# Designs tried in a protein design chat: VH-VL binders against q9h9l3. Part 70

Target 1, 176 residues: q9h9l3
Amino acid sequence: PRKMVAIDCEMVGTGPKGHVSSLARCSIVNYNGDVLYDEYILPPCHIVDYRTRWSGIRKQHMVNATPFKIARGQILKILTGKIVVGHAIHNDFKALQYFHPKSLTRDTSHIPPLNRKADCPENATMSLKHLTKKLLNRDIQVGKSGHSSVEDAQATMELYKLVEVEWEEHLARNPP

## First folded at step 22 (VH-VL)

Design x72
Fold by ESMFold2, fold request of step 23:
Structure x72 (fold): chain C 176 residues (1-176), chain A 122 residues (1-122), chain B 107 residues (1-107)
Amino acid sequence: as target 1 above (176 residues)
Amino acid sequence: QVQLVESGGGVVQPGRSLRLDCKASGFTFSTYGMHWVRQAPGKGLEWVAVIRYDARYTYYADSVKGRFTISRDNSKNTLFLQMNSLRAEDTAVYYCAKGTYRYDYTGYFDYWGQGTLVTVSS
Amino acid sequence: EIVLTQSPATLSLSPGERATLSCRASQSVDSYLAWYQQKPGQAPRLLIYDASDRATGIPARFSGSGSGTDFTLTISSLEPEDFAVYYCQQSYDWPYTFGQGTKVEIK
């Protein structure tokens, strides 16, 4: 059976006025929530805005960070051939400059059965924080120190597990 | 309750080596960054080094860089400081300190051990 | 390296009085500043982090304020257990540094 991982990334602002989102941290966990990868990543462009309140990234994290090209290669080797779970995962793939096969992609922001469990409209885009609080009774993204991509990836995997059987069967009947 | 217990301090001659251990309990050791902080007798506090929860990232004060190595064994809930090429100015009480934030290695020190004395003298 | 200078070096007060301790940084540290209490023969204890947030279990009589280069720790009404040395610490940049301490002693 095909192995499953969850991914979450943190972005900083690069480019004009810091409006471009560039990868600065990537965390990957296995099915059990064990950390497989967790690195700070130095964008190839100058960081204009660390976005620390949300990203949790400070200039200290960049001192020994892995250059983007090297980190991307490491990350893609882990993702290749696996089912990858994320939340609004297109943003993570965009920051990685990568497209994972749709048949192997699971996005907890777009799973109708998961929304149904949360008593939310099936087609609504719900935040990871909201779903995690509602369905797992856990608080993530708490305080002013920013998000933890490790905690977020772990939460994303646990959310998917709540609907895994139903959703995998649905995808088998309805290949993307 | 969080506990940090340092050991391995003692009297050593300049140029020699010593290893300090810090055993942790009462929290999930493998998810927090850990620090060493020292205090020379009658003096203030000096930050020494940090190691991330998974040991993938470290940083050292310039005064110890190249001589000291911070490490950890998460299976034993233990933090280490290997001190090589010891000098008289390394004489201090060495504290093990827990970082404040999960899955990080920046920030502050919310719990401290009681310290272990290292004396470097001829 | 960011230097933190504390003042006064010694503060002699009686129980019930207000204590005001200052910490000045050689450059802006934004709000990345903590305060610690240390009693003789004991390890430091975190009081305040991020300039103004009280650590778990710290009484409300301890408060912190400031940003940039100038920071203050206030003890609104001194209790007998508050007579100790107080240190500020910045986490803005490597290496982390402490101030030299302010001793609060019984008058």
Scores: ipSAE 0.824, ipTM 0.917, lowest interface PAE 0.8, mean pLDDT 94
Fold by OpenDDE, look of step 22:
Structure x72 (fold): chain C 176 residues (1-176), chain A 122 residues (1-122), chain B 107 residues (1-107)
Amino acid sequence: as target 1 above (176 residues)
Amino acid sequence: QVQLVESGGGVVQPGRSLRLDCKASGFTFSTYGMHWVRQAPGKGLEWVAVIRYDARYTYYADSVKGRFTISRDNSKNTLFLQMNSLRAEDTAVYYCAKGTYRYDYTGYFDYWGQGTLVTVSS
Amino acid sequence: EIVLTQSPATLSLSPGERATLSCRASQSVDSYLAWYQQKPGQAPRLLIYDASDRATGIPARFSGSGSGTDFTLTISSLEPEDFAVYYCQQSYDWPYTFGQGTKVEIK
């Protein structure tokens, strides 16, 4: 196993008109797809929009949700020192109010070789759903129940593994 | 195909304990929330408890809270319901039910076992 | 808890007829409402979820509608195998609750 984890977060809307994206679920899986962390998280502010169609977060998930500050500490402890793989991962880090070192970050939404394998433009930003379907022949984020951050994290890791060798070599030659 | 098979039901006196088992197959058990739902003879359905795929979250109906414990062993694809301090009103067919959504414990029940009868009587 | 009230208690119809079952919630459950069918001596079977989505393998003659507090299950043309008890269930909040059931019986 590699010192690598994949992360996916779900956010709900807080603040005026629910425009603030607040962390409401975080899932972390290891290189093999095993769940290391999966918690519903209670934002510090009142939830205005659960964004359930996208987030999969429902009201009843918040009943015993982990307070943000506590969850953040738990998550950061897991991420520290790891190569962190995610899709559009800047959104996850933003929601966590945390920034992982760029040299230890892998964003599957910005890996040209991955897009190439999927017969997509190398400089385009493709969705996790699309890449997963194209390259893994698996459907994620189906239905109206919203996303599963665990499945999304697992898919993200599997996608990265397809281009890991090539991309790691590229990064070695071109450090961020 | 999805199969759920309950066992452990029987006749027991009030105040006694009983444990129900539910053996699951035909799906990745460790990735779904599981529920217990019961039905008193000639009556409707009553939700009893839920447990998340990793057992991190559990919830109970008020009628059983403090007396019943839902648990699971993912390595054995088995769901459990430990029933303590049983009462006459606990008499029912107990169904184990599969949650509809992967890696979630909310939603509905897309598959049910055949049920096991628990009779609490003096 | 959220109370679901179904009506009518009993619906007597003939094969081929349209069946309309009602489920009313004591408070809004948005669209988090499911319908189940239960035949004598059998476990319930999921018919409709999220108020209007048919579960896998459910015939097109079954349809669900509604949102908020009022929901309807419709069987467009009753088949002999459709005579059973039907329950609604809300997944909006804990505890999950069921309606008391509507029995669809043959006239």
Scores: ipSAE 0.920, ipTM 0.956, lowest interface PAE 0.5, mean pLDDT 96
Fold by OpenDDE, last read:
Structure x72 (fold): chain C 176 residues (1-176), chain A 122 residues (1-122), chain B 107 residues (1-107)
Amino acid sequence: as target 1 above (176 residues)
Amino acid sequence: QVQLVESGGGVVQPGRSLRLDCKASGFTFSTYGMHWVRQAPGKGLEWVAVIRYDARYTYYADSVKGRFTISRDNSKNTLFLQMNSLRAEDTAVYYCAKGTYRYDYTGYFDYWGQGTLVTVSS
Amino acid sequence: EIVLTQSPATLSLSPGERATLSCRASQSVDSYLAWYQQKPGQAPRLLIYDASDRATGIPARFSGSGSGTDFTLTISSLEPEDFAVYYCQQSYDWPYTFGQGTKVEIK
């Protein structure tokens, strides 16, 4: 448990048409849901689209945001050697420009037992919002204010805990 | 029910210091940003300061920068405003206000305390 | 800072009448605009946020509209308890700022 953390990142749009997803916030929680890291991050390129309705990121968050390079170093230091739990976590790692070992990665968007528990097709990709509502009876990502990476990371960890024993056994038999 | 109760107001001389407290209840205090907003007698509202849920981010109005400090103790569900080098123009009712969004410090003020009066006069 | 200018300064109306309050920003605040109601001797109360969304428990007679620099608060039919001072507030940028207020008084 001490070696397990959950991560969730928020991205904004950069590049000529805002099609590049750049890290703007990262939240990391421990096994108990305690926040270990939660920072707003300044992308190296000009922000074209804050994507606020989804990301929850506003212009005012960037005033004293941590530069990407610095934030990345801080985050990687936390993640190194740990089992990292996330939802569609490949997007987070991509935004971080970081590759975590597959054997130490847990993606709640690709855990068939979790979908089964939620009465969803095992091979379907379900949203974090849907799984959280079905299995935890909790509403996240409500309203027009956008997402909270802290809440999403906490929800992700709680969802994983529901299938942790079964999934860890599965992975032990079928290492990635 | 969300409740915010300010205390610590009173009459002080210019140049003196005063600390305001705001006791919160009815919500998970440690997950919301908190604000101070003041209102001079017979005047409008003026935003003073904000502090994020974990106190990692704070912002101040220019009129109080360098003199006021916003802080919080989440274990006691209490918000603070340390006011130093007080001036006559700081005379106002001071309100603590709850931020709208969890784990954020931006947005609006969805709940307010009753306010506490601070009077700075010689 | 972003300056919010409210108009009119005072609005004298009778119960049952429609009230229209204006708030103009010195620069665009997108939709990051809220309206508050304050009665004498009381703390402000949030009415509208994000320009047009009603806060919890706010009657349907209150509505907000606008985007960018021009915003409007409308009270479709004034109730006796609606006579108060109304403030707009922007959350687009630091420092947060309020309008100077519009007093809605009984005619």
Scores: ipSAE 0.932, ipTM 0.960, lowest interface PAE 0.5, mean pLDDT 96
Fold by ESMFold2, look of step 22:
Structure x72 (fold): chain C 176 residues (1-176), chain A 122 residues (1-122), chain B 107 residues (1-107)
Amino acid sequence: as target 1 above (176 residues)
Amino acid sequence: QVQLVESGGGVVQPGRSLRLDCKASGFTFSTYGMHWVRQAPGKGLEWVAVIRYDARYTYYADSVKGRFTISRDNSKNTLFLQMNSLRAEDTAVYYCAKGTYRYDYTGYFDYWGQGTLVTVSS
Amino acid sequence: EIVLTQSPATLSLSPGERATLSCRASQSVDSYLAWYQQKPGQAPRLLIYDASDRATGIPARFSGSGSGTDFTLTISSLEPEDFAVYYCQQSYDWPYTFGQGTKVEIK
């Protein structure tokens, strides 16, 4: 059986008017929710907008942050060869400048059985916060302090576990 | 109930060392940042240092940098402050303080210990 | 480093009166400001964080306001147990700093 991890990233604004999303935190947890990696990451470009209300990233976090190139190498070493679970995970891979094999990727924002469990339309894109509240009776992303990528990665893994048997069988019958 | 209990304070001569311990209970210690804050007798509060939940990030006030080391043992729910090369101006009550935010080391201090007195005097 | 200046140094009031405590920062700290209460012989207690949010278990008579450089702690109707020193603290930048304190005395 192949090892599985969950990933979540927080992004800050770089580029003109802060519109480009750049990686500033990455958290990776194992199947049991134990933290394997959790680093603040210094973007190679000037940060224009920390986006703190959503990202939880403050200027203090950047003081000893790992440079992007080094952090990316560390993260990719962890992800290689593993099933990687995330929520809207395309955004995380874009921020990492990386594409993981589709056959090893699980995106909780695009799993119809998970939406069905939440009494949501199977083709709808549901937020992590919404699914976590409905299916795990757990509040994440509360208050004005922003998101925690550790909590979000842990929630994403727990959500996947709810449909893991069904979805893995589906993917075996329908290779991506 | 959240509880923080400091120990290891005492009277010591300048240039000597002390280690402070802070035993935590009533919350998941391994998911919160922890701080030391001190208060000289009759004076205000001074932030000393912080350590992230996993000990991978620390920061120190300039007045103690290079002399003090913050550390933690999550298996024992214990925070430490190693104080070397102590000076008279280090005389204070030292408080252990819990950070407000899970999986972070920035913010505020929602629970405090009772404090332990360190007196540095010849 | 960011200096927080509290005023007045001492505030002498009667029970039932409204207390207004000021904290001014040497530069903008956005809303990253907290207020603590400390009674003699005790550790500080968090009252307000993020400028205006009450901490768990804090009575509604305590409220905070402000942003940028000017912040206020208000006690709407002073109780005898509110005799204490009050400190503001910023978490905008390293190192974290406190104001010098305002002592509230009950007449």
Scores: ipSAE 0.824, ipTM 0.918, lowest interface PAE 0.8, mean pLDDT 93

Design y151
Fold by OpenDDE, last read:
Structure y151 (fold): chain C 176 residues (1-176), chain A 123 residues (1-123), chain B 111 residues (1-111)
Amino acid sequence: as target 1 above (176 residues)
Amino acid sequence: QVQLVQSGAEVKKPGASVKVSCKASGYTFTSYFMHWVRQAPGQGLEWVGWINPYTGLEFYAQKFRGRVTMTRDTSISTAYMELSRLRSDDTAVYYCARSGTYYYDQGPRFDPWGRGTLVTVSS
Amino acid sequence: QAVLTQPPSVSGAPGQRVTISCTGSSSDIGLGYEVHWYQQLPGTAPKLLIYENSERPSGVPDRFSGSKSGTSASLAITGLQAEDEADYYCQSYDSSLEGWVFGGGTQLTVL
């Protein structure tokens, strides 16, 4: 059986108006919630908007941040061959300029049984914060200091574990 | 219509450099990745590398690292591939090809392809 | 040298079914990376034929199909036609090389 990890990334705004999301922090945890990776990352282009309120990223975090290409290599080494769990994970992989196999990807924002368990519409896109509160009775992303990608990755893994058996069986019968 | 128009054929001496261009039209140049693939006469396809036109970040096949340079000019939606220290075995048709950024767009498939640029290296 | 292995040539009569294999390893197809197929007519650039193992772009006839299992992929052509005579290439991603890789190509001859 393949090992499982959860990933969560924080993005900053780049481009002329800061509308492009660029990777600025990445956290990866194992099945037990242990941190395997947690680094600030320097985007390859100029940061226009740190989005600190949401991302928690500040200018000081970029002083010794890991260059993008180096960080990407480190991250991909961890992810390779693993089942990767994330929430709205397409944003993370896009920012990494990486195509993880669909068959090894788990997106908690698109798991109908998880939404059903939370008394939400199966085809709706629910936030990580909402699902975590409903199913784990835990508050995440609180305060004004921005998100914690480690906390979010851990929550994502715990949510997936609630439906792991059912969903893995579903995927086995219906490969992506 | 999406099109990739490449520069004309080149003839070079061993040790020289060649720079091939690929002008994109019919889509947002910075929203897709650009790949370079070459094909020696009578041989198969060989991936050279790719570039993100938005950031300018490039990734090269190990075989070409230190000898290839990929760049872009976003103002004219053009990608460039420069190969230095040319050898006779660099003789090939060089293609540019577009791919997406994730599965929800075009994904990793190469489409479309340029018509190719023949680069001949001979003494 | 090509990382993915294809037979150098295959042949069939009009109307027949032919298959082209693409054998990878534990660092590419075996890791689950998707396989894409390209058709290259003589003197032309490659054209996308199949993407993500089994999906057909618009304009590609349904007599072309793709599949993937384990470390290998396969392209099947039913109702073979004269116009199918071409070179076919499989493509995937290799984690050890950190890049895309192609098969050696297969020349299809219609008898």
Scores: ipSAE 0.938, ipTM 0.963, lowest interface PAE 0.5, mean pLDDT 96
Fold by OpenDDE, last read:
Structure y151 (fold): chain C 176 residues (1-176), chain A 123 residues (1-123), chain B 111 residues (1-111)
Amino acid sequence: as target 1 above (176 residues)
Amino acid sequence: QVQLVQSGAEVKKPGASVKVSCKASGYTFTSYFMHWVRQAPGQGLEWVGWINPYTGLEFYAQKFRGRVTMTRDTSISTAYMELSRLRSDDTAVYYCARSGTYYYDQGPRFDPWGRGTLVTVSS
Amino acid sequence: QAVLTQPPSVSGAPGQRVTISCTGSSSDIGLGYEVHWYQQLPGTAPKLLIYENSERPSGVPDRFSGSKSGTSASLAITGLQAEDEADYYCQSYDSSLEGWVFGGGTQLTVL
């Protein structure tokens, strides 16, 4: 079986009005929750909105941030060949300008058995925070200081582990 | 209708540079990636590189690094590919082609393609 | 010199079924990266034929189908028609090259 990692990224706002999400931090953990990667990343374009209350990103974090191209290379090296678990992971991969194989992608925001376990509608899109609280009895993304991508990646992995067997069997029968 | 209109044929001497343009219309230029692919006469397709028109960030095939420069002008929805230090084996039809940013919009498939720009390098 | 390997040519009579193989490696198709297929009619630009292994864009008839398994992909054409005479290219992503790659192309002749 392929190794599994979980990813979570924090984005800042770029573009004329800061509506474009650009990668500013990326965290990757292994199956056990050990941090494999956690870096601040310098977007290729000017930051208009740090979105600090959500992203936790501040201007000071960009001083020694890893340039995007370099970070992307480092991240892709870790992800290549792995089953990658994330929550609303399309945002992370889009920010990375990367197309991880669908067959190796697991999005905890789109796993019906996970929602069912949390007594949520199977076709609903639930937040990571809600699922984590409901299924892991853990509070994440608390306060106004911003999210921790490491914490979120770890929570994502733990959530997936709850439905891993069932979901992997489902995917085996119904490959994307 | 989504269209990619490329600049006309070019004839260059070895050692010169060529800059091919690709004007996009019918969609939001900055919301999709732009790729460049070339095809030598009677040969197959060869990926040259791609650019994110929004950020201007580009990635090139290893073969072309150091000789190719991809840029864009968002004000006129136009992508450019410049190839320098031209040699005879650079003679090819150069295509621009659009791809999505993730699977939910279009994904990595190339669609549509420009009609191509013939670049001939001869002494 | 193409990264993905295709037969240089295939042929079939009208109404027949033909298949075009696309063989990759452990760094591209074998890693799970999706395969796309393009049709290039003589003197024209390539046209998307199949995307993400087996999906057909609108306008592409269902007699065209794609599949992927292991390190290889395959394009199948049933009910071969004269208009299918063209070059066909497979495409995927190669992690080692950090870029998209094409097959060498297959010339399909309708007899």
Scores: ipSAE 0.939, ipTM 0.964, lowest interface PAE 0.5, mean pLDDT 96
Fold by OpenDDE, look of step 22:
Structure y151 (fold): chain C 176 residues (1-176), chain A 123 residues (1-123), chain B 111 residues (1-111)
Amino acid sequence: as target 1 above (176 residues)
Amino acid sequence: QVQLVQSGAEVKKPGASVKVSCKASGYTFTSYFMHWVRQAPGQGLEWVGWINPYTGLEFYAQKFRGRVTMTRDTSISTAYMELSRLRSDDTAVYYCARSGTYYYDQGPRFDPWGRGTLVTVSS
Amino acid sequence: QAVLTQPPSVSGAPGQRVTISCTGSSSDIGLGYEVHWYQQLPGTAPKLLIYENSERPSGVPDRFSGSKSGTSASLAITGLQAEDEADYYCQSYDSSLEGWVFGGGTQLTVL
């Protein structure tokens, strides 16, 4: 079986009124939760809204941030060929301007067995925070200091591991 | 209706530069990627590169790095591809083509395509 | 020059079924990257025919179908019609080249 990694990205707001989400931090962990990548990333456009309350990103983090194009290359090198687990992962890939194969993508926000296990509607989109609390009895994204993408990536991986066997079998029978 | 209107045919000499334009309409120009693909006479399709019209960030095929420059003018929803140090084997029809930015939109498929711009390089 | 391999030509009579193969490598189709197909009628720009291995855009007849397995993809055309005479190209992404790649193209002749 292919190696598995989990990814979580923090975005800042760019463009008019800061409505465009631009990559500002990316964290990648392996199956065991070990950090493979964790970097602040400098968006190619002017940051209008740091979204600090959620992203945890501050201006000071951008001083030595890795330029986007360089970071993208580093990240893609890690992701290539791997099963990539994430929560609402389409946002991460969009921010990366990257198209990871659907067959190698696992989105914990769209796994019915995971929702079922959490006593949630199977077709509902539940937050990472909620699922983590329900299934792992762990509180993430606490406080007003912003999210930790490493913590979120680790939680995402742990959640997936709860349904990995069942879901992988399902995907084998129903390839995307 | 989504349309990509390209500039007219060009005739250039070896060593010269050519700049082809692609004007987009019928959609939000900055919400989709713009690709450039060329096709030599009687040959297949060859991907040249792509640009994010929002950021202006571009990625080129290795073959064209150092000779190609992709730009955009968001005020007129127009993408540009400039190829320098032209050679005879650069003679081709150059297409612009749109793709999405993630799978929940159009995704990586190229649609639609411009009608192409013939660039002829001859001494 | 093409990274993906297609037969240069295929032919069939009206009403017949034809298939066009697209063979990639371990760095493109073999890595799981989706395959897209384009139809190019004589003297025209390519048109999207199949995307993401097997999906049909609006307006594309269901007699066109796509599949993918391993390092290869296939385009099938049933009920072949005269209007299907065109060049067909497969496309995918190559991680090693960090870019999109096309097949060499297949000329379909309707006899």
Scores: ipSAE 0.917, ipTM 0.951, lowest interface PAE 0.5, mean pLDDT 96
Fold by OpenDDE, fold request of step 23:
Structure y151 (fold): chain C 176 residues (1-176), chain A 123 residues (1-123), chain B 111 residues (1-111)
Amino acid sequence: as target 1 above (176 residues)
Amino acid sequence: QVQLVQSGAEVKKPGASVKVSCKASGYTFTSYFMHWVRQAPGQGLEWVGWINPYTGLEFYAQKFRGRVTMTRDTSISTAYMELSRLRSDDTAVYYCARSGTYYYDQGPRFDPWGRGTLVTVSS
Amino acid sequence: QAVLTQPPSVSGAPGQRVTISCTGSSSDIGLGYEVHWYQQLPGTAPKLLIYENSERPSGVPDRFSGSKSGTSASLAITGLQAEDEADYYCQSYDSSLEGWVFGGGTQLTVL
């Protein structure tokens, strides 16, 4: 079986009104939750909105942040050839300007068996926070300091483990 | 209708530079990536690089790094590819082509393509 | 020079089935990256024919089909017609080159 990693990214707002999401932090953990990557990333364009209450990103974090192009290279080296688990992972890959193979992508926001285990509608899009509380009895994204992409990545991996066997079997029968 | 209109044919001498333009219409220029692909006479397709029109960030094929520059003017929805230090084997039709940002939109497939711009390099 | 390998030419009679292979490596198709196919009629720009291994865009007839397995992909054309005479290119992503790559192209002749 292929190695598995989980990814979570924090975004800041760019563009005239800050409506464009740009990568500002990326965290990657292995199957056991060990941190493989965790860096602040400098977007290629001016930051208009740090979205701190959600992202946890502050101006001071950008002082020594890794330039986007360099960070992207580092991240892709880790992800290449791996099964990548994430929550609403399309946002992460879009921000990375990267197309990870669909067959090697796992999005915990679109796994019906996971929602079922959490007593949620199978076709609903539930938040990572909600699923983590329901299924892992753990509180994430608490406080006023913003999210921790490391915690979120770890939670994402743990959630996927709950349905890994069932979902992998499903995907084998129904490849994307 | 989505269209990519490219600039006209160019004739250049070895050592010169050429800048090809690609004007996009029928869609939001900054919401899709723009690729450049060339095709030498009687040869296959060769990917040159791509640019994010929103940020201006570009990535080039290793073969062209240091010699190609991709830019854009968002005010007129136009992408540019400049190739410097031209040589005879740069003679080719150069295409611009659009791709999406993720699978849920268009994804990595190239569609549509411009009609191409012939660049001839000869002494 | 092309990273992906295609036969330089294939031929078939009208109504026949033809297949065009696209052989990659462990750094592109073998890593799971999707394969796309393009049709290029004589004197024209390439046109998207198949995307993400087996999906057809609007306007492409179902006699065109794509598949992918291991390090290779294949384009199949059934009910071959005269207008199918063209060059066909496969495309994928190569992680080692950090960029998109094309096959060498296959010239399809309808006899």
Scores: ipSAE 0.941, ipTM 0.965, lowest interface PAE 0.5, mean pLDDT 96

